Miniprotein binders against p40896. Designs and how they scored, part 4

Target 1, 331 residues: p40896
Amino acid sequence: MLMPKSVALLRIRYTLEAALARGFTTVRDCGGAEGFLKAEIRQGSLNGPRLITCGHAISQTGGHGDLRSGALPASAFDSCSCHFGQVGVVADGVPECYKAAREEFRRGADFIKIMGGGGVASPTDKISNKQFCDDEIKALVDVANSYHTYVTAHAYTAEAIQNCIKLGVKGIEHGNLLDERTAELMAELGCYLTPTLVTYKVMGSDQFSAFLGPENSRKNTEVLYKGIDAMKIAQKKKVKICFGSDLLGPLYGYQTQEFRIRGKVQTTQEILLSATVTPAEMNGLGDKLGQIKPGFIADLLMMKSNPLDDITILDEPESNILFVMKEGRIY

## First folded at step 17 (miniprotein)

Design V5
Fold by ESMFold2, look of step 17:
Order: structure tokens, then sequence, then C-alpha cells
Structure V5 (fold): chain B 331 residues (1-331), chain A 108 residues (1-108)
């Protein structure tokens, strides 16, 4: 049974406050966060990170953001990085894509999220599925360009990634099956990759694997084992890498474990840049956020010790963060 | 000490002012108190520092961030204060101050 909207909103408040306390002063939400939440945080009536949001992720019928179960109830699982109830909308064909993207911007979105390939957790698609036709993707990109922002896409496979970025998609979420040629193309086109390895580790564990159906369990296993290799390829080919976790609901507390997983592939400096400078650049905020410089917004973490010496202290925020400052206010 | 393109203090103290302050002499007196606290922390650990940094925040924005590398390590409050004061005097533009941070790093 689905939670009432009012109860879901109260749980979202707790989640946002906890994320801020864990040191995330800005969060990019790829589905479900409404524009009024941004306004409430900005006004101070709700404590939480600065939100960069797409509103709803846009999907084709039967695609990754379409949670209408063929065999799974709507309450069984959410399909993308979202903490805010309904996470996706369906649009088929160019006119519906125009309208869907414009509606998200009307509701306060900062960027457009689309499903460029199949998912692990969604009920009716395969990880190998190409989603949306080229004309539909171009329509979504055209709308985002008219608002001077970008489209980011959920995609795992090299084929899905290449299709999206050749049509002007700026970002790729996940990318676990990326190959070297695709990474070269991403770097050439200036695209951003946001790996989200912790979610596959957690969802593959005994505690949470029952949350997946048999087909989704197989999809999760495939992407888990390839994800580290894909990130090594992306790093080697100098793809711009952002920090992300793609954690769902009660799992959001595990988000800092991504720092520890990234330590297997990236240097501490590379990890810190991926969580600060690079995402600020991606979102057009590179002159205001992500660095400690005069004139920048005062988003600061004060740590007991230097994460450059040991990145794992960021995975232990309760023990290692002395305070969190956002916009000059200590929380 | 190699925080992403910024200043990392292994030992730091700060003050939040209940009202923003524009009086440079009052700000310098606050720096002296902060330097004394830093020196105490360094001495308790048996350490000396070779880098001193000042951060000033107002209006939700970073107004001053600057450090200096010392010729010799120190844990003396007057030496820390002197360096922090010189950084502040060089960079302060008369705007109100809400937070003052003093940090030291490069510990021996």
Amino acid sequence: as target 1 above (331 residues)
Amino acid sequence: SKWVNGITGDVMVYVELPEPVTDLEEIKELLRKLAEELAKKLKEKGLEAKEVAVVVIEDGRIKIVKSVTLEKPTNDAEEIYKEAKELLEKLYDGRPVKYIFVAVSDLE
C-alpha cells in the first residue's frame, strides 16, 4: 500500500535534513523533487541541501521510468534516483516530449532527466533496451537548450550512451557497461558521467536483494561487477566524473559509502573534485560553488582531519564532521 | 593541507558574531583571542605549525580566504596573531564580518 502524500512529504523532510547533516550542501535530484521544495529550502522553512532538480524523469511507455508493472505492483520498487514519490512521467513521440520537458521547466526544473536505456529495477524493460527514438531525444535536448540547460540520461550500455551523447545529451547517469571507445567519445564531447556504484552493492546484499525480482536481480548483478571497470576506463580516458549514489528511500543513509567505493579507483583529490568542482561546473555554478574562494557561496565542511589523507572519513560523517555550513549558516 | 584548491587547517578555531562587525580593531582583538586558543591546542599536542590561514564570511559568501607559509614553525600565540593580523589588514575591505576562522597547518 502506498503512503499518503502528506506522510511521504514528512519522510522527505527527514531525508533532506539527514543529507545536509552528512555534508551534502547541494544535491542534484534525478526524479521526484518538486520545485516548491527548492523554494521552501531557500526561504529557510525547511532545512536541507540546495536542490538542483529535474522534477520528473521522462520515459517512454514501458521504459525505465515507467513504473506501471507488467508483473510488479507500483509499490514494489522505485526505478531511479528518487526520494519523492512519483518519479517519472511517460511521453511517446516528439510532441509529447516537447510538452513533458516544458512542463518540468514550468514546475521549476533546472535540467531534464531522460531514460536513454533500460534499467535494473524497472519492471518492463531490459538493460540492453534502447529507449526513445532519435527524434524524441533531439526534441528533449532542443527544449533544454532553449532554457540554457541540459539533458542527462540514464544509460548503462555503450550503445545507449553513444546514442544519447551524439544527439546532444550532456550527462550520463550510471554508465556501468561503458567501454573505452565510448569513454573517448564522452571526453571529446565534454560529457559528464555520474557513476552510482553503492546502490548496486547495497541492492545485491542479502538484506535488500529480495526487493528485486528475478530478472532485476540478474540485471543488478551484471551492472555491479562491471561498474568498477567502467569507472577505471572513464578515469583513464579523462571523462568528467561527478559523485552520485542513486539510493532509494531508506537506503539514502548509505550514500557516503560511495566515497569508500570510489577510493578503489580514484585518488582522494579526484574523488573530492567529483563531489565539488565537477558537478558545480556541470550545473553552470562553477563560479559560485564547489571551491573555497572569495566571492563563492559559503558552503563548507569542517572536518576533524584531512580527507586528502584518508577519504574514508567522509564515509563516517557522524564521527568526522565538526559542522556543516550552507550559505554561511551552520547546521 | 591539500584540500581541493583551498585552505585545510589541521587545527582551527572560529567565532560567530551575534551581530556583524565592521570595526577593524574589534576584529583584530577577536583574532588575538583565536590565536591564543590555537596556540593552546598546538602546545597540548606538542606540535608547531608552518602555515597560518584566515577565513572571513558574511552574507552567505566567503569574503577573505588567505594563508601564509612561515619561515619557521611556531606554536606561539603572538606569532600566529601577527601573521593572521597582517593577512586581515591587507585584505579587509571594511565590510561587515559575521564569522572569523583562524587555522594552522603543515604541523611538525
Scores: ipSAE 0.369, ipTM 0.714, lowest interface PAE 2.9, mean pLDDT 78
Fold by OpenDDE base, look of step 17:
Structure V5 (fold): chain B 331 residues (1-331), chain A 108 residues (1-108)
Amino acid sequence: as target 1 above (331 residues)
Amino acid sequence: SKWVNGITGDVMVYVELPEPVTDLEEIKELLRKLAEELAKKLKEKGLEAKEVAVVVIEDGRIKIVKSVTLEKPTNDAEEIYKEAKELLEKLYDGRPVKYIFVAVSDLE
């Protein structure tokens, strides 16, 4: 959803506070969150989770990050209306990819997000589209490497995933249509998979039936039912898995439902690791976050019951969390 | 184990101190009170603890995470305190303490 920047800024405080209240002490944003928010949270002017940000997701023209309708002219990107609330920026060719990635780092990005394949919410691409040429992805990876960080890619299909990871991409967002061979390769290369099953579940629900148009709804349905299978395959092949939700706008409040959905294919221990240890390692924070251990940052949840007995209690944080501690402070 | 990158238990007690405390005897007294509270809760539930864990946080960092398996399951405050006290005496380094957590796991 396109939202004016001013409106987004008005809502961001609530969004951050709500995420923290749900028990998320660290959140990785894969498109849209500006770097200055991290400073505000550190300074205490905003209460929220610690943020790891990529800035804008980098996309090709007509890619998943290009939300222009097909009827709009090329110049529409230059219009004020098209720049509001953009999750992504468009970069075509190696020089533009260099510039785009460097600009995100200049603005305080911790990593780079790219659109490596087609998406559900974008109007002009297909799920089956492979996005970016090899030289473009390599350019983005090279820049990220120069900043000693990683690239993660939005990708659904086996083809798109393999294309990205062979070029040095270290993360795959979604991956709903991966196959066994792809999962094996991901495990071999040490690539991290971040499934986001809840976004498809919520967008496909009766309550939000109008959220997607007919074509996007069809795409959503396609990836929804494959997502669980993809998780099983990834787990079988011992792919490193992170916790994710990828909920847009007003849907963000449903982020904890990912615990319930994953409970169908993962053990509670696996789910908890995916939300603590594994993402900490992915972001170079494995020695500081994700464990209750001497020397680690004191991020803790005090709960009324043990999530190991029932993971779904984490989907009802209002009832089950007594307090959230972030960096030794109770909120 | 119920310890998955954290501490889980059916019964937990904690105290947040208004001001950080450095006096070991004061901390021990607080620990005694927590043990008494914990024991009371265990008795009310008809449970006995097999393992006791202590967590200490300082300046936003985890300082101490230690658990001990009890020789026998217990819901006695003095036995719980004894084990917790021994851990504290062994591990405390004189730094200010703001939070004290006592948890029990592997209950019968």
Scores: ipSAE 0.336, ipTM 0.679, lowest interface PAE 1.0, mean pLDDT 86

## First folded at step 19 (miniprotein)

Design U3
Fold by OpenDDE base, look of step 19:
Structure U3 (fold): chain B 331 residues (1-331), chain A 108 residues (1-108)
Amino acid sequence: as target 1 above (331 residues)
Amino acid sequence: SKWLDGITGDVMVYVELPEPTTDLEEIKEKLRKLAEELAKKLKEKGLEAKEVAVVVIEDGRIKIVKSVTLEKPTNDAEEIYKEAKELLEKLYDGRPVKYIFVAVSDLE
């Protein structure tokens, strides 16, 4: 949703501080966070997790990153300079894809996010849509490769996932409708899956019933119940799995519920690895983050209880975390 | 070791030093106190440590992470300290130390 830059900036501080307080010492943003935030966090002017950012998610016209109403002409949105906080940018064709990816890197992106399939929250696409043509995805991948980093794609369906990963996409966000064959291929190619089960759960709750319109609510319901199955399949096939939440706006506070949800499918060890070692490796930080090991950055949680005994304690950070240490500093 | 994979011990204690120290004897003294605290916690929980791990943090980086399997499970402070001390003496490189953690697991 579009909001004034001033309002967005005010919310950013709270969001980042809250995430850190919940125990997240590093966070990957897959759309919207600008690169300057990283500098502010490093300098200490802003307290928050270390950020890994892609800038804007890159989407085709009418894709998941295109949140424009289909009832309005494209020109209706040109005048709103307040694109601050937009999750996505639109790029059609190979030249525009080159430009879009390069622009994100110019602005300090660490990786590229693309919309490889339809989504829940977008008004004009279907979940079943395969987004971008092969040459467009390849273009985006080529650019990312030139910067020695990766592309991750929003994709739900087996078709969309396979299409992306066969073209060199190294990450899949969500993947709720993957099948066994797709999971096998992901594992084979070393693709990372980042499930985000909590977002569907929360958006589908009575408390947030108005968060999604009727159509988006239907989509949400469709993927919600498949997400657990997808996790089981992915786990079975030994797909590299990262921790994710993909919560928007007022939903940020529910980040830790992902631990509880995943407890139904994964062991505590697997969950913890998905929130430490695996994402560190995905982001080229496997030698610096995610382990309690000499030479690593001192990111630690001190807790009252052992999450190995009950993973749900991580969903109650206010009562269970004694302190969060990030880079040797206690917060 | 589980420690290298980011898995914590069953029981952990720590101290933050007011100022970073390079004094090994001071560090050892802190370890002794931590071992006593740890032993108390173990006894309260009815646990015996099978493995002792030492973590030392300096300048925002983990400097030392080492664990040892104990010959016999124990909840004795002196035995825990002994193992921790020996690890520290072997591994400490004289750099300033700000945080000292001692963790114990009863897992094999």
Scores: ipSAE 0.420, ipTM 0.719, lowest interface PAE 0.8, mean pLDDT 88
Fold by ESMFold2, look of step 20:
Structure U3 (fold): chain B 331 residues (1-331), chain A 108 residues (1-108)
Amino acid sequence: as target 1 above (331 residues)
Amino acid sequence: SKWLDGITGDVMVYVELPEPTTDLEEIKEKLRKLAEELAKKLKEKGLEAKEVAVVVIEDGRIKIVKSVTLEKPTNDAEEIYKEAKELLEKLYDGRPVKYIFVAVSDLE
């Protein structure tokens, strides 16, 4: 469901303020948060986490990031496009991929997000679909490299992941159907995986299954069952793992449940590193964020008790956070 | 200053200065008050600490973060202040200070 741009803006403000209150001092957004929001947060006009943004996720016609109904003409999404609240944009062919990626960087993006495989929420694709041809992916990677940053890709299946990372994609979002060979390749190439298990758990629950149509419900079920096993494979093969939730709209408040889910497959130290050191490294910020060291930015979370003893206290931020400091300011 | 508590972990107190300061004597006076608050907390819990740490923040950055392991556990305000002051004096570079944190850990 699309919404008026003004309503989308109000939702973004609430979501960002709430995320900061839950202890997230830096958030990497893979679609919907445009680069100019960074300036508003920096100026103090908006209380929220530091943003690392891709602007819009880039999709092919009919791909996962193409949220248009199949009944709408190809131009309909573009006619409704604006700077706020849009999740994805469509690009087909190498020249359009160049232009789309460059436009996102012009608008303040820090990295490029692409759809490397089919998704759950889109009406016109299948989880098994390959997105973008090889030359299109290479074009997107080439643009990101020219801006000294990276491409990350939505991908569930081993085949989609391998195709992307062999072409220079640095990160994989989700990866629920990852196999051992693919994990080996990711580790060899130094790629990052950001699992997002909580979104499939929540969207598969009785309370929220109505947000999915019958076909999307089936796709969600397929990826939910394999998600825990895929994370175990990635951990075993020493893939660099980042923390993520991929929750949509009103579900963003459930993001801290990812800590509890990860506790079933990772140690408390591994989980904390996945939410701090590893994502800072991925984004070229490893010498200024993610650790408490001299010269680092003063992003601090004061807890009532030690999460190394019990990671689940991070899923209870209202009860366990004493204060949140971002850039030396207490919120 | 603000008194912070934990079930099994470190005890920490801090102060936010109204304006950043380079006045070392003002900084030391704040440090003494923080040490007094920590000592009170430790005594209320019947605990002693074997590690003292200092964190200093200004201009959105961590300027100092350092700890020392003590020869003997303590819950005495003057001993905590002495160790925290020595850490601060060794590491302070004359730049403004906005936040001062003092923490104790390795509790018995």
Scores: ipSAE 0.379, ipTM 0.726, lowest interface PAE 2.9, mean pLDDT 79

## First folded at step 20 (miniprotein)

Design AA4
Fold by ESMFold2, look of step 23:
Structure AA4 (fold): chain B 331 residues (1-331), chain A 101 residues (1-101)
Amino acid sequence: as target 1 above (331 residues)
Amino acid sequence: GSTVMVYVELPEPTTDLEEIKEKLRKLAEELAKKLKEKGLEAKEVAVVVIEDGRIKIVGSVTLEKPTNDAEEIYKEAKELLEKLYDGRPVKYIFVAVSDLE
């Protein structure tokens, strides 16, 4: 049953307050965050993380961002919020890409999100097909550059990633099937990777595996491990890695498990940088956020113990966070 | 290594450097107590000061010899504060020690 708008808004408020309490003082949303939420948090009428938003993800006709029914998930294999009840816009051809990107900036977007490739599956020619033509991607990048920001792309395969970044796309969301050559190119071009491994782990758990069925659950586990392998490659090739979870609203509570999953691949220092310095740099905030320095915004966590000694304390925030400070205010 | 940190939130922002130093002394005493209770000494002392939602002062110093003595921690934190403080209001004061043995 559909809920009244007022009940849906209260659930969003709870989700935002809980994310802040778990230590996320800034969150980047890659599709679906209403512009009024950013304004309400900035004004102080809602408690929550600072929001960096793209408005709607931009896709071509028939692409992954093309609207889907909110009643049923179209693909549980991707386990990605951009696939479950996605709110996106469609743009075909250069003029429509210009207009779509400009419209998102008019509505208050901080960056542009595009669907640069198909969903996650075993390597096949179908998944390697890119969804935009080169001139369309360039148009989107040109608009973002004119606003002094960036384009990030949903992309899983090496081919989709390479096509996007060679045309000036700065970030890649997911990237589960990237290879060593792609990682080398990302590092050379200064591109950012945001893996989102926890969503696949959660969807494969006993509580949620019935939602997928046994065959889909096995494929979901395979996608998780391919994503772990991809992150090992990216780390070895010195790709800039950001922290991300891509969880659906009621699953946001699992977002801290990403810290534990990354412990299989990254050192504790690398994980902390991926959640602080690197994403601040990506978003043009490296002189204001992500570090404790004079003139920086007072976003900080007071922990009972040092996460450099044990990263898993970040996956247990209720037990280990003494307080959360955002802009000098304790929450 | 590990870090031990203490802090104070002032009832209202202050520009009184002597008041800030007195708070700093109490924080150093708390740090020293925590170190002694755990049988540890620290070789690095740091101070953080926050005003108007922005970090105003960040400074650290590496000591020649590890310490858990409140007066030595206070001396180092005070010198960092005096070097960096510019007279603007202060709301939060943090003192931390690290490089524990």
Scores: ipSAE 0.038, ipTM 0.498, lowest interface PAE 8.3, mean pLDDT 79
Fold by ESMFold2, last read:
Structure AA4 (fold): chain B 331 residues (1-331), chain A 101 residues (1-101)
Amino acid sequence: as target 1 above (331 residues)
Amino acid sequence: GSTVMVYVELPEPTTDLEEIKEKLRKLAEELAKKLKEKGLEAKEVAVVVIEDGRIKIVGSVTLEKPTNDAEEIYKEAKELLEKLYDGRPVKYIFVAVSDLE
């Protein structure tokens, strides 16, 4: 157990309220958000972003979501926000995959998250691993399709990404080692990429690198170096790019640094679209969120100056956000 | 470019157009005061109206010449409102000026 549930719940409240204050009016959680949080936020008893959730991330035995052996707690360095409160489940074989995905939907999931390749912070896998057999991924996709939604996959390598998207996976989380051919295929298939470069920068810093074990430190170093290049490739090949940070707990405050990092690769307009229009479209909300248009939900940021002129003002929200409105309410 | 914005939240949603216009006038006066204190003028005026968690009105106009005059700002905001208002309740009124010089 990582910590008592009551302590973890107090930290989650702070984390969600702070994320809203930083301007994130909607957050997609790829593992670990407890189901009651969505209802409490909708009812107004907890202030926070609108949540789009997957429940548990689904993993094979020995995969990235399999936490049954010793590793550093993932709360400081996890790639998917998935190491609070038993954030993953294991499923092997087609029947177990059907059941696991259906259980997440029964519990209120909006989409399915799978571990399609190895991770940095898991105890038993390598970044180079592909995860799941083809029939298992197809089963997960078939269940998501029957619920009129999608599967997104954690994957770093070109091989893992290609395997997932050829089988109908709609989104790729991270993708640090994708190549040009894979990016072309993603664009052709209409897939979404959610890079999360800030987490590797933070976890590689002197302050936090001691939390990684030797194998996880090696994995983190491998993906940190490649991340900017992968985003350049994705942008060049016109892959649909969403904004993500993959930070947990006390590190969540670093999430706005992703805006600054992306400024090295994307135009200010591309960055703004990646945090608004594109993720709204991915989640079936493109006619309701992501733009300031009549009939849209009143999710608004009032900024001190125009982020189209300088994207870095979004990395300094305390100095630059005058207010945050979500669903017409100022916070 | 920078923007100066003011807003008001009504205690209850209203369809009283005269009440809405009076709020616009006060917001325009506040904007003009802020512009004059900064030594600035604006060439763009925008209005946003929100009710029931939804954006109801979005409108803007580019002025022929920059202004920091309260009556001119009010005139432009009022004309936007009158053109775009559909009779539904109003809860928030935002007025912004931009393209500052």
Scores: ipSAE 0.455, ipTM 0.775, lowest interface PAE 1.9, mean pLDDT 83
Fold by OpenDDE base, fold request of step 22:
Structure AA4 (fold): chain B 331 residues (1-331), chain A 101 residues (1-101)
Amino acid sequence: as target 1 above (331 residues)
Amino acid sequence: GSTVMVYVELPEPTTDLEEIKEKLRKLAEELAKKLKEKGLEAKEVAVVVIEDGRIKIVGSVTLEKPTNDAEEIYKEAKELLEKLYDGRPVKYIFVAVSDLE
């Protein structure tokens, strides 16, 4: 049963408020958040981080964004016009890709998210799948370019990543199975990598592993142990790295654990840059966000301790943050 | 290395430099107290001023001599403020000191 819209909205409100309280003054949503939330936050009717949104992730039939059971015919889902709570939309072919991307922009998207490869949580794809044809990706990129913004892609494998970035995709989400050559190409093309290690760690834990079916558990295991290596490779090749968590449903509360996990492969400075300067630049906000400089938006954390001494304090915001300032307002 | 930071929110934004300096003095006193409590001396003083959701002033100065004296901290912070202040309204004043070079 689909959660009532009212209940869903209440949960969203809580999630946004909680994210802000944890010190996130800006959040990029890579699937699901609607544009109206940005307006509410900007107007002050809703307390939360500044949102950068893509609307729905765009996927091919049977792709990572297509969560329909493979056991049911397509006709079984025709009646559900309710896109509420859906992470993705399905688009096949150039015309549908044009339409899908334009619709997201019409609804207030800041960028486009695509499923460029298979995923963990999707029921009908393999991680090794390359998703979308070249002309489809190019179509999506062309639309995004016309709005002077970027496309980011969900992609794990070297093949899927290379396929996307060669066609003008500027971001890669996850990238757990990238190789050195792929990382070199990413760096050369100025592509941004957003690792999301915490989602795999949490989903693979004893506490939450029951939420995954057998196949998803297998896929999760496959990417979990490769993610750290991928980050090391990306760092070595000087790929631009952003902070990300990609937690699902009730797991959003673990978002700060990404700081702790990254401490194993990145310096504290690198981690902080990945959560401030780098993502600001990726989103065309490098002159407004991510730095303490004159003319920049006043997003600040006042902390009891110095995160440069121990990055793990950012994983304990309740104990370590005195206040969060967003756009000059203390919350 | 250790950093100590204090701040004040003004009830109303002000362009009165003397008022800002007064607040700065109080912040310096608070900082000095915290430094003494921790057995630390400041080697650097930084000031951040915010107005209407924007960072207005950011500056730091390395001290000639490490200190935990309120008057010395104030002096350096004041000079920094006077150098950087552009006369626009001020809502928040942050002062930080560090024993880092």
Scores: ipSAE 0.284, ipTM 0.647, lowest interface PAE 1.0, mean pLDDT 88
Fold by OpenDDE base, look of step 24:
Structure AA4 (fold): chain B 331 residues (1-331), chain A 101 residues (1-101)
Amino acid sequence: as target 1 above (331 residues)
Amino acid sequence: GSTVMVYVELPEPTTDLEEIKEKLRKLAEELAKKLKEKGLEAKEVAVVVIEDGRIKIVGSVTLEKPTNDAEEIYKEAKELLEKLYDGRPVKYIFVAVSDLE
């Protein structure tokens, strides 16, 4: 059942305010956030991180963004204009891909998100599925290029990742099943990897055992333990890595646990780089964000102690952050 | 190394260098106090100035000798400010010390 819009807006407000309070001054949304939120934040009517948005993730029929049960007819989209849920839209074929991408840009998207492979939280696909045909991905990339921005793809397997990045996709979300060859290619092509380890850990926990159905739980288990290895491989091959969490619904409160998880694989400096400089560069903001430098936007965290000494400090923002400054304003 | 920082928000943006220096002195004293409480000394002093949501000035100096002395910290911070300040309005002043031993 779709949440009433009023309730959804209240939850969105809370989520954004909470993210800012946790120290995130900029957040990239890879599916669901509407463009009007950016305007409200810029105008000050809504307190939250600066948003970089893609609108709806674009998926094929039966892909990771298609959340329809297999029992529903094709006509089920007639009532929702090819939207099922708030995260994804369905586009099949080159013309529909053109239209879908252009629609997201019309609505204020900064980049395009696509489902390039199967997922965990979708009912009708396998993780091993390569999603979209080559011409479809190319179409999406071509549109994004015309807007001088990038496409990022949800992809787990080496095959899906390689397929996307060879066609001009510049970002990979997750990448839990990448291999060394894939990582090398990512590094060569300048592709960004955004691991989201915390989402699998939280969803796989006893506390949230009912969050996923049986099939999705199985999928989650499959990728959970591979994510750390993938991170190690990516780091070894010098892939550009961004910070991410990809927490769903009520799980947003666990965003900062990604710092703790990554602390087992990355140095504190590497983690901080992934949460500042690297994502700024990915989004064309490398000259404005991510550094304490003259001319840069004054996004600062004032902390009780130095996170360089212990990265877990960032996982306890309530205790360790004195204030968050965004664009010279303290919140 | 570790970093310790203190800050002040001015009620109104100011271009008065003497006012800024006064605030800087107080910040140096606060830093010195924190350092002494922890039994630490600073090797580097940095000053950050923010104007209209942007970072205006970032400067640092490596100290010849580690210190937790307020006057020494102030002296170095003041010199940085005098060197780098261009007369534009200042709202926030931050002073940081790093490489504590």
Scores: ipSAE 0.373, ipTM 0.703, lowest interface PAE 0.9, mean pLDDT 88

